VHH binders against q9y6x5. Designs and how they scored, part 217

Target 1, 379 residues: q9y6x5
Amino acid sequence: LPPKLLLVSFDGFRADYLKNYEFPHLQNFIKEGVLVEHVKNVFITKTFPNHYSIVTGLYEESHGIVANSMYDAVTKKHFSDSNDKDPFWWNEAVPIWVTNQLQENRSSAAAMWPGTDVPIHDTISSYFMNYNSSVSFEERLNNITMWLNNSNPPVTFATLYWEEPDASGHKYGPEDKENMSRVLKKIDDLIGDLVQRLKMLGLWENLNVIITSDHGMTQCSQDRLINLDSCIDHSYYTLIDLSPVAAILPKINRTEVYNKLKNCSPHMNVYLKEDIPNRFYYQHNDRIQPIILVADEGWTIVLNESSQKLGDHGYDNSLPSMHPFLAAHGPAFHKGYKHSTINIVDIYPMMCHILGLKPHPNNGTFGHTKCLLVDQWCI

## First folded at step 10 (VHH)

Design F1 (framework vhh_7uia_1)
Fold by ESMFold2-Fast, scan of step 10:
Structure F1 (fold): chain B 379 residues (1-379), chain A 124 residues (1-124)
Amino acid sequence: as target 1 above (379 residues)
Amino acid sequence: QLQLVETGGGLVKPGGSLRLSCVVSGFTFSSYAMAWVRQAPGKELEWVSSISYSGGSTYYEDSVKGRFTISTDNAKNTLYLQMSSLKPEDTAVYYCARAEYKYHSGEWEPFDYWGQGTQVTVSS
């Protein structure tokens, strides 16, 4: 029988929430499993890019989902939440569920992980739910567990996505302890429900479960705004993405647009595409615009208006506030092991190893995750 | 000193196949999207196909979709166009182009460097 893996994401679960709040159910999960305290995500630290990096092991410039809002100047296509089902945007990489279905006689199942309701390289997850934020965690869990128990060929890879604590992090900000305590307690209760359901169905002892996230969250303020309109007129450029990383397509000479923007704010870095720092791995893709603006942590780029967000993400991936964690339990994982840091692209080759799949070329390093696994030895 | 050199054109009968190659020098090939653009006799330039920086994403004009395949070999700095089920309507000079916007005379041009072109003739 092939090994089975369930990959769970709680969107926007900042790593240091684990140290500042009580998680009795998650702590019980970790006690008999493994914890990676920080996962260094890819730049930009946004939902769609990082969720696709988890399942492909690639930097954003390589997998092509470089932002939540994109423009491709070669094909003249626009990407937004409403257009995310065009396979064009997703076809620059092969996600793990596609590889899982094409190798051996295996099925995949998905409860709303980004990209799973899109045919990628003419292959869609064997079982999936069309994205709908109104569907409860319980309904997603019921579908996933049903598919794990009742599928032919067997479901060996399953994904489960939940929008919290990201939605509340944006609304209240991560420093609102009263509201965040309530939200995070609810998430811990959902983790308890997940474990209880898997035990009740006889899945718990033989299923590998990974609980992770795509990014963290930082506090924003009306006192930390960068008004782009104060520095450049709308007639000079087309705005592809705004905050905290702005993607600028010039309508005039690129150097003139750059010169108007470079002194706009001491709290924003302005890059010509060729000058984007190599450490970001954010340069070699058609969808990365000619000028990129990167706001400092906690600063919001606006167009002569206030921002309603009290928390945000998308900032420099070296910032600890942008980092999620990874916890895992199951027959592939050690019991009670703690690891400090891995890169988010390392998750993909680790998952391929657990499932016995040959990974596509990727930016992850299997050696970084070896110490988590029972069938490996630390170097 | 930047150069794109196309080869592989020729005369072929309807239903036949040809493979075009474009060898690139003078720039970092893996840093740019690449395209094939054709010009039929007496017609304007028509975009045919593009491939992303990574070589992982491809896009095609509707009339060639399913018949043409674009690919790259980054180790050889070479762009390919595999053409099958060729039709008389595919008769054109085929140009290899680097996909990079440049500003000129008030508008953005989508391709900044071009090869000399290679003739493809589908007849009889």
Scores: ipSAE 0.000, ipTM 0.183, lowest interface PAE 19.5, mean pLDDT 89

Design F10 (framework vhh_7uia_1)
Fold by ESMFold2-Fast, scan of step 10:
Structure F10 (fold): chain B 379 residues (1-379), chain A 124 residues (1-124)
Amino acid sequence: as target 1 above (379 residues)
Amino acid sequence: QLQLVETGGGLVKPGGSLRLSCVVSGFTFSSYAMAWVRQAPGKELEWVSSISGKGGSTYYEDSVKGRFTISTDNAKNTLYLQMSSLKPEDTAVYYCARAEYKYHSGEWEPFDYWGQGTQVTVSS
């Protein structure tokens, strides 16, 4: 029987939550599987970019999903919301479900993972749900497990995406112990439901399951705002994305816009595109704007207004607050093994290995994840 | 035609034992996981145990671990549930089920075919 893999993402699940809250179901999952304590995500530390990096193994400049809001200077197209179904935005890479379907006549299934409801290189996930945030975790899980158990050709790769704890992290902030405790307990219960359902269906011991996330969360405040309108007049630029990474398209000379922004706030770094730090791997794409502003951790860029946001992400990917974790269980994985850190781009070549797929060229390093796998010797 | 037929239910005293059997016909038994699911009076359906179609892997709800044993005889297309150390809380109708999803009555169900059920009553 071909190996099967279910990839689950809980959006905005900061790695440090594992130390500060109780997760009895997740801890039972980890006890018989593997834990990577920190996953170093890609810059910018946003939902769409990092979810696409997980399934392509590429930096954002290479896969083309460079932000949640984008402008392409060559084609003059705008990407402004999650309902944009134009394959143009996703076609700069080949995600794992496309590779899975094009090799060995296999099927893929998807419950809401970003990009799975879009045909990419004329290939859409064999089974998928159109993105709708109102659809319950239970309904997503019902569809995924039905497709894993009841498909021909067999579903060998499945994805499941859930918006929490990100939505609550934004609303309450990660330091709100009472509200975050309630939200994280609910997520742990959902993990318990997932495991119980896989056991109930006889899938648990023969299915590889990865539980991960795209980024973390940091505490924001009304006392930590950068008012962009105090720096520069709106007539000088078009705003493509705002906070905490602002993407600026100049309407006048780029140097004039840069000079107006350069020293405006001690809590924001201003970069010409070619001066963006090499460690970000965020330069070589037409969708990256001529000037990028990067707010310091916990600072929010605003346009002469207050922010209701008590938590945010998108910040420097070297920050531990931006890091998620990865836990995994199944026949491909060791039991009771703990690993410190991997790069989020390393997940893709590991998943290709588990599924027996030939990976497309990618930025991940298989050697970083081989210690997690039973068919590899590391220790 | 698919059929699952349960037998072996009855009245038993606390601490007693009972063996349930489910005879399966109309599908390839080894291609499907099989499960036991119970419903106590006035309660929701509760999954009890599952076994892979080839009899390799077994799974149990925490409250029955160490007390119940699920097994198969693939040559006879028969699923068993050996119950020991029975408690009044185990009183329920026990269903044999094939582990496949089905959309029924507006709800997703993890099992697509069910037996008629067999009553187990644990009472003094």
Scores: ipSAE 0.000, ipTM 0.360, lowest interface PAE 14.4, mean pLDDT 88

Design F100 (framework vhh_7uia_1)
Fold by ESMFold2-Fast, scan of step 10:
Structure F100 (fold): chain B 379 residues (1-379), chain A 124 residues (1-124)
Amino acid sequence: as target 1 above (379 residues)
Amino acid sequence: QLQLVETGGGLVKPGGSLRLSCVVSGFTFSSYAMAWVRQAPGKELEWVSSISGSGGSTFYEDSVKGRFTISTDNAKNTLYLQMSSLKPEDTAVYYCARAEYKYHSGEWEPFDYWGQGTQVTVSS
């Protein structure tokens, strides 16, 4: 019987929510499994980039999904996270479900994970759902468990994505204890439903399950706005992405646009592409624009308008507020082990090991995750 | 053609320092994690240190933490191991390895390509 893995993402689940709220179902999952308290994600700390980093083990400049909104100057194509299914955007990397299907006689299954409804290198997940945010968690879970139990070749890698707590984090902000408590309790109940369903179907004992997220959330405010229109007229540039990392494509000389922006606000940094800090690993891709603006934590870049967002993400990946967690349970994992920190790119080579797959070249380090695994020496 | 070539080994006194270098060719160096693995006389292979392809993440065996530093120079396609406060028990052949899982003899192994090794001897 080949090893099986289910990878679950709750979008925008900030790591320190685990310390500030009660999660009885998740705590029971962790008690018999492992917890990584912080996962250092990739820059920019956005949904599409980080979800693709989890399944490729690559920095954004290497896998090509560099933002939720992108422009490629060579082909003049525009990408939006609202249903862009052009394989062009995804073909700079090979995600784990493609490798799973091509290396062994195995199938993959996907419920809404970014990229799984797109043919990548002419390979689409064997079983998948077209992205639709209106589809319930229960329907996604029903499909995934059906495919895990009733497939030939067997489904050995499955993914499940859920939009909360990100949507509520944006609406209420992470410091709204009343509303976030309600949202996070619902998520814990969904984790309970997941475990119960796997047990009822006889999958639980032989299935490896990873529960993680792509980023955290930080509190924003109407008192912390950067009005870009006060510094530069929109006729000077094309805006590719706005906040909290603005991607600027100059319509005039790059130096002139940079000079108008560089002293615009004490609460954002303005970078020429080649001056972007090396620690971000956010430079070597044609989809990264000639000028990037990076807002300080909790600050929102706007165009002479207010923002209704009380929470946001996309900020510097060194910020603990941007970090998710990782919890895992199954035959590959130790029981009751707690680990401090891994990099989000380390998840990919770990998953390849669990599935017996040869990983494609990646930025992860297998040694960082080996203490989580029963078949590895920690020292 | 893929090749890993180690240099910088030699004889050193206890408490001394050495810098090992591994020059890489035939693959995109920055896309792979790299490791140093050693073998002491009559002992099994022991993992020493690893570094991510970006160079941003490093990991060390407990006995070398604070004494050894792993680093990369992408422009030179070179992996380094800076060794300080060397002890007689650090005496070993040191191998540069690419950290990518390899299927071998029915098992997956964490390193798919190895250099020839360089001898480090710590004695007075």
Scores: ipSAE 0.000, ipTM 0.111, lowest interface PAE 20.8, mean pLDDT 89

Design F11 (framework vhh_7uia_1)
Fold by ESMFold2-Fast, scan of step 10:
Structure F11 (fold): chain B 379 residues (1-379), chain A 124 residues (1-124)
Amino acid sequence: as target 1 above (379 residues)
Amino acid sequence: QLQLVETGGGLVKPGGSLRLSCVVSGFTFSSYAMAWVRQAPGKELEWVSSISGYGGSTYYEDSVKGRFTISTDNAKNTLYLQMSSLKPEDTAVYYCARAEYKYHSGEWEPFDYWGQGTQVTVSS
């Protein structure tokens, strides 16, 4: 009866994988649901920023998670994947699980979605798992489905995060068809397990399920390295983030650092913060450093060392290789409908509509997702 | 505290089969990427096969594809390597190894725990 939503993310699931590999379980899901073929993510095309954009509907400069590694010069605080639990970093926006718990007497549940194990505006998900990469998909699924069936107040919003195919995309590169086919087949099997579990528990017909991702993946190479140590001595700056978008905090005159870096490589763009292209929506936040380096697709920025990554992401969000997809099934969604493109920030207002929540001001456009929904006019 | 114990090695004729086992204790083994790595006499370590704890995906070095199968039995905390159509060049000490994945870095960490190894000898 009451609207419920499960949001599932497979990290690093590039949209064109759907065209190049077989997904029998995902295709059965889509046959009775909807598919958005491309989702244009936010810049930079990294995990923490894009996961937070999905649940806030905001560009990174607005929600404050502007990279996977951040530094705040006023407080001297550092953010990283091993140091992400300080609410300070997350408090510039209100994610949907907080809105869900505060606007209605409802619960939220989370299995590993970035930010869900952090109290944000003094509110943490009603049920959650502390982030631990060692916990299996099966255990995450068991907890989510238990909480969806056995909660008071009822869980109406649930999230589930999985690290593949991102981990294998980095290790093997997206052009390794043999290794990627095995990884993607296992992900399709996990989607089959998810659907079967929901059917066995009587949840499938009344639960809205969204399967999406935060970004894609592009092929890297030892032949495409940019060595910063060849251009500037490390004593002149503090490195806040490295590749493929480097965040530079100068220790000396900013103009001098900029001039040394601008001539470093033909395969990266060097920007003073105020010169970052407007189309990135990546300028108006104090956590964005004074100088930003943006590598060309497939190029890796290094410090007098080799890179072991055969695949990476973080590049320009106009690149199709950086785009994920979105598939959805449930009572809110049409059956057998395909849509070409939405923006990743459009997911938030759509989810608020499904749950009956009033969205906070956001950068998404509800009109972009209307054609997916049974209770809306497409035009 | 953490232990990886390999068994199942031995002497086998070319074209024969062996099943290696790695019993683990002190950690939740199915949650980690696990690997088989080998070292032939006088040569460097060579990665053979991996199984991901994240989705159970399997990977193989090209020379062993179609001949070797990596699998797990979570109830027994055991990693297996089923080897068939063995060749003299498969002669090596085989090690069971654990790898960890850093959240969001997208990089598989180097192997952090290794077993003692088990000798496989394929007689010509």
Scores: ipSAE 0.000, ipTM 0.157, lowest interface PAE 15.8, mean pLDDT 88

Design F12 (framework vhh_7uia_1)
Fold by ESMFold2-Fast, scan of step 10:
Structure F12 (fold): chain B 379 residues (1-379), chain A 124 residues (1-124)
Amino acid sequence: as target 1 above (379 residues)
Amino acid sequence: QLQLVETGGGLVKPGGSLRLSCVVSGFTFSSYAMAWVRQAPGKELEWVSSISGTGGSTYYEDSVKGRFTISTDNAKNTLYLQMSSLKPEDTAVYYCARAEYKYHSGEWEPFDYWGQGTQVTVSS
């Protein structure tokens, strides 16, 4: 029987929440599996980019989902929450569910992972749910477990996405211990439900389960705003994305727009596209705009208005506050092993190895995750 | 000229249902996220729900999850909000709004064009 893998994402689960709150169900999962304490995500540290990096092993400049809002200079197309189902945006990479279906003649299943309701290279997940935030975790779990047990050809790769604790992290901020404690306890209870369901269905002992996230969260404040309108008039540029990474498309000479922006605030860096730091791997794509503004941690870029967000993400990927974790359990993984750090792009080649798939060229390094796996040499 | 016109508001009893409609003109409907935002008397604006221009992705405020359904008919350039299990706390003026290049969640997106609003009153 081929190996099976369930990949679960809790959006916005900052790594250090594990140290500051109690997670009895997650800790039980980890004690018989593996924990990676920090996952260094890709820049920008946003939901769509990082979820696509997990399943492609590519930096954003390579897979083409470079932000949650995008403009493609070559085709003149706009991507926003309103245009996420155009395959054009997703076709610069091949996600693992497509490879799984095409290489191994196996099925994939998805409960709302970004991109799974889109035909990519004319291939859509064999079983999927259109995104709808009102669908409970239990309903998503019921569908995924039904598909794992009752599919032909068998589902060997399944994904499950949950939007918390990101939504509450934005609303309350990560420093609101009362509200975050309540939210994180609910998530731990959902992890308990997941494990119990898999055990009751006889799936637990033979299924590889990865629990991870796309990014963390940092505290924002009305005292830490950058008013872009004080720097430059709207007539000089088109705004493609705002905060904390602003994507600026000049309507006039690029140098003139750059000069109006470059000294506006000590709390943001202003980059011409060719000057974006190499360490971000955020330059070589037509969807990356001619000028990028990067706010310092906890600072919000606004247009002469206040911000309702008490928490945010999208910041520099070197910041520990932006890092998620990875926990895993199953026949492929060691028991009781802790690892310090991997790159988020390393998850893809590890998952390909577990499933017996040939990975597409990617930016991950299999060697970084080999110590998590029972069938690999580990020092 | 860009226009958003809401209809379908009215008086309904607790536990009842109501469907709001918003007809839009002057822009490519499928290229923008659309939202419903409400304002109760003497209170601040509250985002209720958003939908992607393709109609595939939907987002809801916690208080309305499982009770409200947002949908679009792109051929009619019309946004809908189907409201069920209505509560007195749902009493508000409901606005149709166009969302632009902001946060993925929809909950925190600034809205650049608004309709005139339609009154929903939930009482016996």
Scores: ipSAE 0.000, ipTM 0.235, lowest interface PAE 14.9, mean pLDDT 88

Design F13 (framework vhh_7uia_1)
Fold by ESMFold2-Fast, scan of step 10:
Structure F13 (fold): chain B 379 residues (1-379), chain A 124 residues (1-124)
Amino acid sequence: as target 1 above (379 residues)
Amino acid sequence: QLQLVETGGGLVKPGGSLRLSCVVSGFTFSSYAMAWVRQAPGKELEWVSSISGHGGSTYYEDSVKGRFTISTDNAKNTLYLQMSSLKPEDTAVYYCARAEYKYHSGEWEPFDYWGQGTQVTVSS
């Protein structure tokens, strides 16, 4: 039987939630599988960029999804929502489902993973659901398991995306133990449902399952706001993205806009594009704007209004609050093994190895994930 | 044409044992997982156990682990559920089912063929 892999993402699942809350179903999953305690994601620590990094193994400057809201200065195109199906935005990389379909004559299936409802290099996931946040986890799970069980050529790579705990993390903040406990218990129950569904269909022992996330969450406050209107008038620039990383397109001289911003708040860093720290790998793409503002952890950039967000992400990827985890179970993985850290770009070459695919050039290092796999020597 | 026929249900005392059989005609087990699903009075359908057609891997709902054993006899095209240490809470109609999705009445369902069901009653 060809190897099969199901990749599951719970958006905004901060790694240390595992230490602070009870997850009986996830702990049972981990007991007979592997856990990577934290995953260092890519900058910007946002949903679309990191989900695309997981499936391409590339930094954002290389795969082209550099934010959830983007402007391309060469083509003059704007990207601002999950319904933007223009392949232009996604064509700077080849995601794993495209490689799976083209190299091995296999099918891919997708329930809402970013990019899977878009034809990329003229190839769309064999089975997919158009993005709709109102579709239940159960409906997504039913479609994925049906496609894994009933497809010819066989589905060997499947993805499943869920918006929680990110939505509740924004609304309540990660420090609201009462509300977050309720939300995280529901997620653990969904993990239990997923495992039970796979067992009832006879798939559990032969399917590789990865449960991960794109980023974490940090607590915000009305006491930690940066009012951009106090720094600079709207007539000087076009705002491409706001918070916590602001993307500024100057309407006047770039140096003049930079000078108005650079000393406005002690709680944000202001970078000319060429001065963005090399460690971010966030510089070499036309969709990265001439001036980038990076707020300090827990600070929100606003325009004339207060923010109602009690939690946010997008901050510096060195911050532990921005890190997700990775858990996995299946024939490719050791049982009961715990690993401290990997980079989010390392997931792609590991998945290619499991599926027997030749990876496209990428920024991941297969050696970082070898200890998770039964067919590899761990030094 | 495809048919699943359950037998072996009945009345047993708490702590007793019972073996259910499901004779399959029209297909073989080699390409399909097989399942036992039960429905207690006034309750929803509950998955109990599955066995894969390839490799014979077995899976159980938590409340029956260690008490129930699912198995197959390929020579007889028969699926079994050996039930031990039976409890009043195990009282239900037990169905054998083929674990493969089908489209029916606008929905995809996880089991495409079902038996008629056999009643298991655990009572003093």
Scores: ipSAE 0.005, ipTM 0.541, lowest interface PAE 10.2, mean pLDDT 90

Design F14 (framework vhh_7uia_1)
Fold by ESMFold2-Fast, scan of step 10:
Structure F14 (fold): chain B 379 residues (1-379), chain A 124 residues (1-124)
Amino acid sequence: as target 1 above (379 residues)
Amino acid sequence: QLQLVETGGGLVKPGGSLRLSCVVSGFTFSSYAMAWVRQAPGKELEWVSSISGSGSSTYYEDSVKGRFTISTDNAKNTLYLQMSSLKPEDTAVYYCARAEYKYHSGEWEPFDYWGQGTQVTVSS
């Protein structure tokens, strides 16, 4: 009776992996559903910011999760692993699971999606798992399907997060075809397991399923390092975030720090906060630091050390290497439809429409996703 | 002065167990994520495991999941790595490292302070 939606994220699934590797299970999912070939994510192209943009429909400057490491100049709080569960960081927006629980007599369920183990505006996901990377995909899937079938009030919105192919993308780099083909085949097998489990439990025909990701991956190298220590002493600033977007909090005059950094490397752009390009929508938040450094694709910012990463993300969101894809199947979606590009902020108003929820004000455009939906006319 | 000191390494037979410890001084380590990183002879540094400062979130490299357990004792400013079912492939120098950044996706984040390392050798 009420519509149901399962939102699945495979972290770091670069869109062009679909063209360079075989995905028999994902291809079967797509042929009976829809594919968006590229999703233009928000800047910074990092895990926490983009996962929160998917579920709020907001740019990072509006939802407040502006990086994986943050400092709030007004309250003097630091966001790191030691305070990642502080609701303060998440309270600048209302994610879809909160709206789902508050507008209707409905429940939400979550297996590891960022923010779902945090009370946001005094509301936590009805069913959730505390984040732990050691928990298998199978256990996450078992919990989600149990909650979808055995909840009162009914679970109408569920999320499932998996860390691959991001971890392997960092370790091996996206150009390591042997290792990446093994990892991506394993992910395709997990997609097959997901579909088969939903079919066996009688959920498949009436459940809307979205499979997406937060960002892509690009190749890095020991030959492409930017050493900040060669241009500026640590006594002049506090480092809030390092690579590939460095967030600099000056301890001295901002202009002096800027002048020491602006000519540090030809492979890095240095911005005063007010000079950050408007197209990034990355300026109007107290958690965005006075100076931001943006490395060129494939370059790593370091502090007089080597980098272990052979792949990375966080780069300019105009880069195709930073883009994920979106695939979907279910009663709300057309069958066999392919769409070229949407913005990651467009996912939220589409999901609200599917669930019959009134969206909070957001940066998405519902018109961009209309052609995916059976109850909409597209031009 | 900031300092990280590892202990607990040694020689162990395959299938054996070891517990590594890292005592930190010069900072409140519960305010930072902590990690174990290893380096086998002639190979690159390999991230093994990370833990949030609160101890609520733990992350592992796939090859060690189910065999290794990372934990902290905040009262002692000490990070632990309990290693079980050790394999010859686990032979490496193990380093304690401090990370300021969120590490929820298994990303290899920059580390700003490292210990001297402790040798673990798994052989007959």
Scores: ipSAE 0.000, ipTM 0.230, lowest interface PAE 13.8, mean pLDDT 88

